# Miniprotein binders against q56419: the designs that were tried, part 229

Target 1, 326 residues: q56419
Amino acid sequence: MEGRTLEEVQEEVFKRHGVLVPKKELEDLAKALEEAGLLLTEKVEARLKEEEEKLKRERPMRLAGLSYPEGEREARAFLEAFRASYPGEGEEARVLLMPHLEPSRVPEVYGAALAALEKTPPPERIYLVGVAHRPLKEKAAALPVPFQTPFGPALPDLPALQALDALLPFELFNTPLAFREEHSLELPLFFLKGRFPEARVLPLLVARRSPELGEALKVVLRDFPGLLVLAVDLSHVGPRFGDTPLTRTLAEEARRRDLGFLERLAEGEPEAALAFLGANPTRIDGVEVVASLLPLLRERKGKVLAHRLDLEAPTLSAVGAGTLVL

## First folded at step 18 (miniprotein)

Design i14
Fold by OpenDDE base, second read of step 19:
Structure i14 (fold): chain B 326 residues (1-326), chain A 105 residues (1-105)
Amino acid sequence: as target 1 above (326 residues)
Amino acid sequence: TEEERRFEWLFKYAREYLREGYESGNPEILRLAIELFKEALEIAKRTGDPEREALVLWYLAAAYLDLGDKEEARKYAREALRIAEKKGIERVIAWAEQILRELED
């Protein structure tokens, strides 16, 4: 068969679009076409294009009814409960680092973020920078469409997004399908929209460190001021993530790295924070985001409001989460 | 070999999807992870690599736990344990036993 295998097509589509097409679906498509390889790829690409066209209109909720309530009333109660889980007071944030982990795992960390937002005047716009868990065509991407939430749509700031695109050496509006399922934006956006219903949003994803992004954003923020949010998790340790089971030693190391990273950020020394991690053996999630935003983090002093290393007992694994205000 | 390359790719991205699914709680993503792990499992069986087989079985157990399917999780954890014990893969023995302990409560 001169054509590519189904596996090759699957791999190619994933690399190109950041989407995994189920093998069964590929098989069904192949049977329907009585052809494989290039023709199958074309058909898959056509379907993906249809999905992309939908994403030109809006990004629907994917985690409503799962990670947070779908209904507005229930969603408000959810926010209040999370805020209540953090007993402290927040501080005004110009930059907020918060988690994107499933909220129920680290409620007090999200509570700390809400506490900070209570002390923050409503911004005109929110620069929401998440982590791409799927491949992007470029180092970073944006999706310039409304994101659905229980509190109504989070509307994009198109002028600010266009200004950002104009300053980048690559096309910012790339890989729209990578946003479809990306929780690193959806979960923090729930809390942000709930607190600031009138704020416009710039939903950004980082796959690889982009110094250009930070420099461009620094310029854009002068003309389009707003709240910068880094939606990042911290250490990922244990068997789920390729380590040995969580031990006291491993937990201590994870905490040391998480807190050492956050404290250096709180001191306004983001380069020192990155250097402190070295090879990042505990797999702190936010490294590429922080590395991309160095110009915006330098010399900004702040405070670590919360940190948790959340244990998942069945797999003896843990994930770190933190809230930092700058 | 092509099979080895395919296994490595499947296993890598299955774990990435498992992570994404675990972090988000999105069952659709978990199902994608499971699909990739199942294909990786078949390759491991064909190539006769019991260490990879046992490891993939453990990850399948973890994925089904994340889906809330305790029955399938138990099934894969038991199979992981069986192979690991037979081949003396101590780390997988311990990991599989832990899953099984948590499922008995």
Scores: ipSAE 0.599, ipTM 0.848, lowest interface PAE 0.9, mean pLDDT 91
Fold by ESMFold2-Fast, scan of step 18:
Structure i14 (fold): chain B 326 residues (1-326), chain A 105 residues (1-105)
Amino acid sequence: as target 1 above (326 residues)
Amino acid sequence: TEEERRFEWLFKYAREYLREGYESGNPEILRLAIELFKEALEIAKRTGDPEREALVLWYLAAAYLDLGDKEEARKYAREALRIAEKKGIERVIAWAEQILRELED
């Protein structure tokens, strides 16, 4: 068509926009485009621009009706069921580490997070730090728009986001498309908005360790105090994640690795937590987030409320999840 | 080669999307992963690489399992096992047998 293969278009779009379009979709677009006499790359880029413009106004729910109920009444009952799955009481959190794994896999871990939120005074804002599942143009990014939830929109804290942007050596609002399909923000936000419906949010993604993000956040938190939430999963073990099949021994090692990491964070020693993982082979999701937020985690003591290694027998694989309050 | 580079590129991102689909439970992301694995599979077949072919077939079985399509999962796991047995790829034999055992029930 334009002298480019579908493979070249696919890779170029991914390189420029961080969006991987299946070859079948490109084939369908190319067929339609031939009838219109347009270039395939231009058509794809126009569609991505349209999607990016929509994301400048709001971030719609993607997992409603799948991971959580769409309706407000049903969503409230869903939260109550998760809280009920955890038999313990919570602890007040200034920093909360919680998972972003599909909630139905680790209900008691999300229940522990809800118990902590129950004991926590309502914050004016939540700094919600997740893990990027799409390439970012910079080490971290934010999207300064309302995020839709069954409890109404979670509104962005624009003054705090602007203060953060001003302190960073890169453009904070750099990759809107990376937020289109981001469960590490959407799933924790469902629970956070349900508990703190009036709190504004700073939705942040970390792709690679950014010490400058942690330093800037420490400054912003002084002027804009709020709840810091690290939405991260723990060990990923088994063939599904490029590892050996899970055995009782490997599962016990993963549990010890997760708990050793969390307990060192609870002692206010995040460098020791990272060193512990370096000495013990690991695939913990939260490494880049913790490494970025070191200034916010040092000398802050707390408690591990829950931990679970969720086992999946068909692939002999597992994902660890935990709730930590600091 | 260019085909080897493209296989590794597709395989890397297909696995990342599979992980994302598993973690989020999002069937659209799982279908994206499946399409990328199918693209990688065609390269493995064309280049005559049975180890890559068997490995991709196993990941397709895992992806269809996550999507709730047990029959497609069984189909891909059986094909992964067939190729792995023919070529003596022991890790994929064990992985495929495990999925098939769990799918029996």
Scores: ipSAE 0.789, ipTM 0.911, lowest interface PAE 1.0, mean pLDDT 91

Design i15
Fold by OpenDDE base, second read of step 19:
Structure i15 (fold): chain B 326 residues (1-326), chain A 105 residues (1-105)
Amino acid sequence: as target 1 above (326 residues)
Amino acid sequence: TEEERRFEWLFKYAREYLREGYESGNPEILRLAIELFKEALEIAKRTGDPEREAYVLWYLAAAYLDLGDKEEARKYAREALRIAEKKGIERVIAWAEQLLRELED
């Protein structure tokens, strides 16, 4: 091929849009073209643009029937069961840190989040900040469309989203395709929508730390008050994540890191929480989110409601999850 | 080399997709991870790097486990073990043996 290889096109599209186009699909597209490289890229870009246009209308459920029930009645029963899995009482939250791990792995941690939500007056809006597991064009992004849930669509707060965009030095509404499959928003949103059906949502993703985001949100929250939710997981250790098998020592270190991080957040010392992690050797997921939201986390006192290090025995790997209220 | 660069890219992002698939339970994401791992595997075979090959085979086994395909998971875990034993890759031996024990129960 006189132009770029299929692999180069695949890599470029991934970097640009956070979407992996299957090689087979690229091959099929290439066969339909007399020329490869740039023409193939243009064709791929055109298809992706069509997908982006769909996402201008709504974000459909991707994990319904997999991670949670699709039907409303079954979904309500699911919520009730998860709440029941946490034996404690919650506290009122102004800020909620909760997991985005597959719910069945850490049910009591989600239960703790539900317990906190029970003690929280219904917010007018929810600022839902997830982790971008795919590349974003900017440090952070938002998708200003309805997100489908078993409880009906979670509607965006467009005025608040627009106010946020106006205060950021970059375009907030970037990389819409990164939201298509992003579970860090979809999973927590299930629980949030189930508890607060009338709340509007600001679905936000963070790929890299953005101090500007926290400062902008601090201003926006004055005019548009609401619940701030950090949807983040904690340590990722073991072979699945490129580490050694889970040992007692490694598990203790993971727990130490997780709890040390959460406790410092609970004390209103988010900078200390980040400093405590250093190079983040146990790969705590939420570092970039917390680093972006420092202005909103400072001096807020709270409580760690739950923590779990969930073992996957076949791979000798584990993921940490926690629930924190501020 | 270009092949080595390609391998590193594939292997990196395959693991990221595997993580995403594991965390979400999304089979579509897992299939994408598998595709990248399979291409990485082909490169490792062509370049004659048994260590890379053994690691990729283990991650393929993990991905198929996540998909609920125990048969394919066992197949790749066994192949990972075979290569790792032949080349003395102790880490992969231990990982593959553990995976096989759990898959045979």
Scores: ipSAE 0.644, ipTM 0.862, lowest interface PAE 0.9, mean pLDDT 91
Fold by ESMFold2-Fast, scan of step 18:
Structure i15 (fold): chain B 326 residues (1-326), chain A 105 residues (1-105)
Amino acid sequence: as target 1 above (326 residues)
Amino acid sequence: TEEERRFEWLFKYAREYLREGYESGNPEILRLAIELFKEALEIAKRTGDPEREAYVLWYLAAAYLDLGDKEEARKYAREALRIAEKKGIERVIAWAEQLLRELED
């Protein structure tokens, strides 16, 4: 008899597709099917396949009306308010590191990114590198479709994406479902599209260190020059991200760790930045992105424009965010 | 045991989704995390593990706080504190007291 428990189906679907379906949803689906076991797995996989097919056409907004306004006029006013939250001037960027954390938590950090974009000539394309929040079949992935925004669709740079795919030892266009719910791309893209509405985009996710991605990108950027954006958050400290409650001392240490990392990147020393973090146990988002992009970050000097440690008093936790131009 | 393995698997991914929900502000992801924590909670109760039960209850409180559901957050934090106090789980006592203190008007 080939019976499967709901627990086995849940774990199998997660292993094969990187989608974790709550047991309650599987129970409801099994009841609706009037069957159990293998038929449930077939139905779930059919639904995932249908969702993958939709993603071949476009990537819809998921956070409109939540993290940013849905309408273009309201979205424009929202961008201007964030820019106004940063009192400084920007610097021109060839490489921009910016957060992907919920913007309302760190408005001046997004404001600094906007200030840098104001000083940057409009690029023909943006290489937008985020952090995968779901398992990828490979170390990195891209989705070559229009990404919807309140400012219109951000169109993919298909020739540049194809050139990149050709240089990689793995299929670049893998794991489309990982892009359905991906704030590390959607949130920075909102700001980037608002500032550079005509730029095409290469939406890239890194799950694990991929030095071959950095090497390939260095080649592709020569033929397809553009703005490189690393959409990463910094320190994650406290009970939400470990077991040590935030204290004044730990908050100061997290700020020092974040700034030490960013300043070493600003000196064009990304290996030193990674080594610094290795000496200091941390949960800095973006380590895998920086490690993958070493060839693009070496000997490139720049400036840290902003840093903030967002504190959450009820859980004694914090997330660091920063804006760095190179 | 197999139940211990499954608890750790659920607990790990529930916390990853909680982090994603916090970072994105997406209530759908927060609700997903809550369902996974509830699955983990049932294992902790069934296996008679008050330490695991107390930790999961605290994370449920944090998830409901992120959703803006302060009453559910208080409910889970109080239950976490009750179990932690009876079993001497000092870390959860401190975490729950902090969350409850910050939820006072």
Scores: ipSAE 0.753, ipTM 0.891, lowest interface PAE 1.2, mean pLDDT 91

Design i16
Fold by OpenDDE base, second read of step 19:
Structure i16 (fold): chain B 326 residues (1-326), chain A 105 residues (1-105)
Amino acid sequence: as target 1 above (326 residues)
Amino acid sequence: TEEERRFEWLFKYAREYLREGYESGNPEILRLAIELFKEALEIAKRTGDPEREARVLWYLAAAYLDLGDKEEARKYAREALRIAEKKGIERVIAWAEQLLRELED
């Protein structure tokens, strides 16, 4: 292995591609390579390249049959049930903030998003901005391929994606492997595709705040109008997320921060929303997304439709989720 | 040390994968988290750090809970509790006890 350990190769591949190769697989490859006199890194890179080539064609469903039904009929029933879980009425959205948490944990929050979508004229395209849970090569990325859903493929808006890429100081189409398992796009897309089957999609991930992204999108939206969706969760508290068990005080603080963040966004003051969080001690998920999209969020007034702090009792942990319309 | 560096990396990204797996319900991601935690556990055992060991064991229990494997979850939670009690790690005692209470029902 040219003096590198399996662990070093694993770490390098993860940092470069956002993919964790199982140690056992690396061991098997190493053994095969030792027999063949080949470099482990080259073999791993070749496999990853094959996976990247597949992702040039389509992004398959990864959570069908797990987080949502695979079959279209069952998927429609699923949508209806989630909509029914929210007793209120929605409002027309130009910007929609919604969760990407496993839907069953916060059904009424997704229901609120569906309620908003009912009041929203079908957009030509949806700018879907998720959170990168894996490393990206750049601050943000896009995958310009069809995303599979139970309602058929969500087709990319290639002209709009190309226009966006042309305005960014970095290559937008980077780290395709980071999209393979990314639930922050897949879960909201289920609901969006179910409601707007004809809309094209721009699947975007943000790893770090990129002011350039917001400015570029502002320009692109003039020529390519559409619905902007921020797929973000809110506070993450408890031992799962930072070794601090959920207490009444911590729950109150999490709610305060979640609602304070959403309310300031609803007032059209995204900078104030970010400033309100400070060091973000309750680990609100969507801060880098909001920070990247400031130009699109300024002066837009809206309404908080739903919020939930969902407790997982076994681990004394909780996750915040919300739905905001602008 | 190199082992310390490796442990910190493993433990960091294991928790990130656990979060991703928890949020998505994706069992494949959870299995990756488990792999990293198991390697971190072995390092913690070799270095003789009972606090790290107990914490990793609790996270393993949580990961197996997420997979729906209550038996393995109980096993790791019990081991976390045992080490934590032996070493007086109060926070891990409380976490492990809570997890075990929920797994017995």
Scores: ipSAE 0.603, ipTM 0.845, lowest interface PAE 0.9, mean pLDDT 91
Fold by ESMFold2-Fast, scan of step 18:
Structure i16 (fold): chain B 326 residues (1-326), chain A 105 residues (1-105)
Amino acid sequence: as target 1 above (326 residues)
Amino acid sequence: TEEERRFEWLFKYAREYLREGYESGNPEILRLAIELFKEALEIAKRTGDPEREARVLWYLAAAYLDLGDKEEARKYAREALRIAEKKGIERVIAWAEQLLRELED
């Protein structure tokens, strides 16, 4: 509305659409609209609707040329280099936990995931569960469109997604805009598509604990069997994440928290893994994903293939990453 | 106050976008975080809160470091250090000194 301040427009757009537009961009747009005689809020919402409509057709690559190569040949070589960074052979995965952190920071952890995928029979579909970095209208969301990759589009498993949607007490396809800039799906998908080019995908985001998602997924997996992938990072430590500067002691504590969490998951005890974190406070972003997927993780034995606490000296910060097969 | 509420709101989401930009390496998200930190910085300056100002300046330095702009990172880290030293904000002094030390070469 014309009577609104830019601050009010910024906060209202964020509240209604989960999109935070910088005040400078709103200033530039308001100046252009004053010359054209249009209302700022209406123009912003029209642009968001146009972007949302594009996302109903396909999800384009956002990190090609940045986190991974955009050409197929270069992407293939990149993937093989990551595999080579892990000296082990891997294990077959029914459930795979892998990171979504920038791959160049933890190459051996992604290499371990690739090793596990080499030992895993090609699935017909992959349930790829990431962490929402944007607000979702509901506790979880999916985007039922082709996701572009250097290896070709990862096609959605529409029957399985529709079966999942039917079992949930909320609309699964509820926040397309949240998928525009979602690295927790795009980065793991690059590796998964490179290894299983024929697999269809269910791209799922969790924002808040949804036990109903885990229960629905347990039903859908019986009828539509596939590989379950939890794309989550582990401890976040240091000033970059609001904590005390990293010390040797804090780094050791973070490594112990990460490994304690992963080992309890490997024992088929996800409730014990969550309780362990509750007793040892942490910023592990996978907590909401694990809490949502409890029925799928119980009594599944597995193995931690890799763990690394990636240290960033300039900010005395660190992010934990791991590969777990169940 | 309303300005304090708005500072905390901007600062919270600027840090979330900085984390996202760092984790993904997406320069568009890093630039978004920078613009939000600049909005928060103006509120800190206007309200005369040197601790908030020094903290925002440090996060701007980290964001520019993530973009690969070492000169802007040094500039903001030096300004964060200057304010933190003047006001005895030990936490930010340590953070800024570490960032500057790592930017030496």
Scores: ipSAE 0.777, ipTM 0.906, lowest interface PAE 1.1, mean pLDDT 91

Design i17
Fold by ESMFold2-Fast, scan of step 18:
Structure i17 (fold): chain B 326 residues (1-326), chain A 105 residues (1-105)
Amino acid sequence: as target 1 above (326 residues)
Amino acid sequence: TEEERRFEWLFKYAREYLREGYESGNPEILRLAIELFKEALEIAKRTGDPEREAMVLWYLAAAYLDLGDKEEARKYAREALRIAEKKGIERVIAWAEQLLRELED
C-alpha cells in the first residue's frame, strides 16, 4: 500500500542494473502488482533477469524504425544516401574514429566514415569500441552474442573475445544489461555491417580508462588482425549539458577543441591529444576510449576526413562529431 | 495566451536565425534574429516575465557580439545580469557572467 515512489524505484533500478525502466511501464507494473498483492521491486528484478537471459542469445535492434530503417532495402538506400552526403573520397583505415550520435544530425560525418570503409579492404573482424552510457561492473565490457541489424546479424568473434578475456584482470563479459540499449555500438554497427557484411565483431564498451584493455588488445590484434573502430562523440556543450547557451565564440572554441584533439591523434600523438584538452578532457566522451587505447594509437598517422559541430537552436547546445582515419 | 504564443514563436525563430547567423557569418541574418529578439523582449516586459526578459536580453547580447558590436553586447549582457540577480534567476546569472568574460578580451 505504502512504499517507494515510482521515481525512486526507477532510479534504484538504474543504479543497480543500468536499465532505465520507463515510468509508464513502472505505473502499469505497480497497478498490476497492487491487484495481485506483489512488490514492484520483485517484479522489476524478475523482468531484468528475463532480459539478461535473452541477451545471452542475441542483441536485438532497438533503434530500427527510429534512427535507421528496419527493412534491408530501405536500410541500404539510407546508408547510400549518407555516403552521397560526403563529396570527398575516403582513405584506407587501419583505425577508424567515427561518431555514434543520431546520424541524421551529422550526415556528412557518417558519409566520410563510409568513404573510408569503401577504401578499406574487408576485415575479417571489427573491434568496435563504444562508450558505456550505463554503469558497468568493470571498467570495460563485451557481449559475445549476435547483434541484429537490417543487413542480418553481426556475428561475434568468439575466439578473439575469449583471447581478450583471458588477458584481462577482470571478467570481460560482466554486464550484459548494459548492452540492451547502447547506441554507441548499435549506430556505428549499422554502417559497418552494411559495408562489411562478412566481418565478425568484438562489441566493446569502455566506462572508465582501462590501460589494461589497450595492452590486451595490442596482443589480441597480432593473432586476430582486424579493423579497430572507436565510436565516440566529441564536444558536448551548451545548456543541454549544463553549460551556458553557445555564443559564436564558444561554438568556435568547441570546434577548435575538437579539431585540435583529432589533429593530434592524426599525428600519432594520443597523449598530446589528451593533454590539449587541458582541464576540460571529460567534456569529450571519447577521452576514456582514447586513454584506454593509447598503445594502439601511438605513432599511427592519418587524416581527419570530416568534422561537424551540430548546433541545436532550441537551447543553443552542440555535440561535436568527426571522422578520423589512422 | 495570445501574447504567450507570440513570444514562443518569436523566441523560437529568433534562435533559429541566430544559429544560422553563427554558421553562415551573414550579418543580415543576425540582424533578423535581433529584430525578432527585440519583439520578444517587448512582450516579456509587457507581461512582466523577468526570466523571459533576462533570457532574451542574453540572446540579444550574443547576437550583437557576433555582429562585432561589443558595446551593445555588453549593454544587453549587463541588463540580463541585473535582472537575473534581482530576481534570483541563477541560470541566467551564470549565462551573463560567461558572456561578460568573453567581452573582456
Scores: ipSAE 0.088, ipTM 0.616, lowest interface PAE 5.4, mean pLDDT 88

Design i18
Fold by ESMFold2-Fast, scan of step 18:
Structure i18 (fold): chain B 326 residues (1-326), chain A 105 residues (1-105)
Amino acid sequence: as target 1 above (326 residues)
Amino acid sequence: TEEERRFEWLFKYAREYLREGYESGNPEILRLAIELFKEALEIAKRTGDPEREAHVLWYLAAAYLDLGDKEEARKYAREALRIAEKKGIERVIAWAEQLLRELED
């Protein structure tokens, strides 16, 4: 082999590529390579490069048959069932905040988002902003390729993406591998594509706050108007997230923090929403997205359509989800 | 120590992958988290750290629960409880008892 431990290879690959390969997989690969006389690090990097090249062509579905149906007909019925889960009417959205949590956990919250989309004129493009679950080389990233869905591919808005890239102090298309497994884009996109099949998409990920992204987006939206979607989840509480077991009091605190955050956004006061959370003790994961998009959220008034704290009894943990129109 | 640093690094990312698997419902990501927790478990055992060992065992139980493998979840939760009770790790005792109580149903 190359005179390095498997631990060193694992950590080096993660540092360079943001991909954490289990040691067991590296062990299996090392045994195979020993017979062929090849270097382990070179083989891993070649595989990652191959995956990256595939992502330059298209982003395949990863959650079809798991979180939503593979077939178009079944997917349509599934989407309509979620709409039916919300008894209210929507409001027209210029900006939509919706969750990216597994939809079956909070069906009425996704239903509220669908209700809002029914009241919204079809946009030419959707700016879909999710939360990075993989390290990004920069504070934010985009992938300028078709994203597959059961309703057909969601096509990228290349002119708008290029305009955005030109305004940023960093390369926007910087971490293709981060998009291979990214539910914060894939799950909202399923619902958005089902409602607006003709809309082009700007799939954007935020890893940490980027004021320059919000400033650039404000300029791009003026020239390329569209629907802005913030795909974020709210409070994360309980042992699953490193906290104490959920009690009625802690659940009430989480609900109060989620709603206080959303209501301040609805008043067009995103800085007040961030300040209300303080140190973010219930771990709302939308904070970095909201902090990045301040110029797009200030002085936009709207309405909270739905909120739920999804409880899991075995681990006494919970995740908050909400739908907000601005 | 280097082993303590590596444990914390693995444990951090295993929990992030577990969260991702739970939120997305993706069994491939859950299996990835399980493998990373197993690596962290080996370090905790080697370094003789019962608190770290009990914590990792509980997260393995949660990960197997998310996969729908109730037997593996019970196995890891019982082992977490056994170590936590022996060493007086109150936090893990409470977590493991709750998980086992719900799995009985």
Scores: ipSAE 0.758, ipTM 0.893, lowest interface PAE 1.1, mean pLDDT 91
Fold by OpenDDE base, second read of step 19:
Structure i18 (fold): chain B 326 residues (1-326), chain A 105 residues (1-105)
Amino acid sequence: as target 1 above (326 residues)
Amino acid sequence: TEEERRFEWLFKYAREYLREGYESGNPEILRLAIELFKEALEIAKRTGDPEREAHVLWYLAAAYLDLGDKEEARKYAREALRIAEKKGIERVIAWAEQLLRELED
């Protein structure tokens, strides 16, 4: 067959859009087509374009009723319970590092973030920087639309987003489909919107380190001040992540790396934090985000409020999470 | 080979989707991971690579665990264990045994 295989089409679409089209769907589409390959790609692209057009209006909740309550009343009770899970007091944040892991796994870490937010004057805008778990066309991306939450829509700060785009050497508004399912924005946004209902949001994703992003944001933050939030997890160790089962030694190493990373950030030494991780053998996912935001993290002193290495016993695996205020 | 290349791609991104599904709790993402793992499994069977087969079976078990389907999780964990024992794949034996212990409670 002179045409591309279904597998090649699937791979291409994934690389281009960060979307996996099920093989069965591709097969069904191919059957409807007399010719496979290019025509199939065109049909897939047309469908994806329709989905992109929907995302031009709003980003709907994907995890409501799963990771957090859909109803506002229940969502408020959820926030209160998470805050209660952290016994300490927070500090005022100009920069907040918090997790994007499923909240029920690390409630006290999210509680620490809420504690910090209680001590933080309501910002006009929140720069929410998450981790792209899917490929982006560029190193970073933004989606300039309302994000739905149980507390109402988180509205984008369009002027600030436009200012950021103008300072970047690439198109910021790329790969909208990568935002559709991205939990690294949705989960932290739940807590942020619940605490600051009137704040506008800049939803940003980082796939690869972009020094340009940090420099651009530094300029934008001068004219458009706000809270910077890094939504990142820490170590990922064990069989689930292609590692050996969690042992005392592996857990100690994961904690050492997590805490060593966070403490160096707390000291205002983000380059030292990155250098400390080296090859990142415990797979801290926040590395590319921190590497992109170096200009904003330098010389800022802060405090580690919480850390947890959460064990999943069935798979002998663990994920690190932390809350840091700067 | 093209099949080997395809397997590596499937297995890589299946694990990434599994991670995303685990972190988010999104069942739709987990189903995508399962689809890729199943295709990877078929390739591993055709190529006669029991090590790859055993690993894929364990990850399928983990994915079904994440979906809350304990029955399918047990099925794939048992099959992973069977192949791993037959071929002396100690790492997968230990992983499968642990998963089965937790699924029996």
Scores: ipSAE 0.675, ipTM 0.880, lowest interface PAE 0.8, mean pLDDT 91

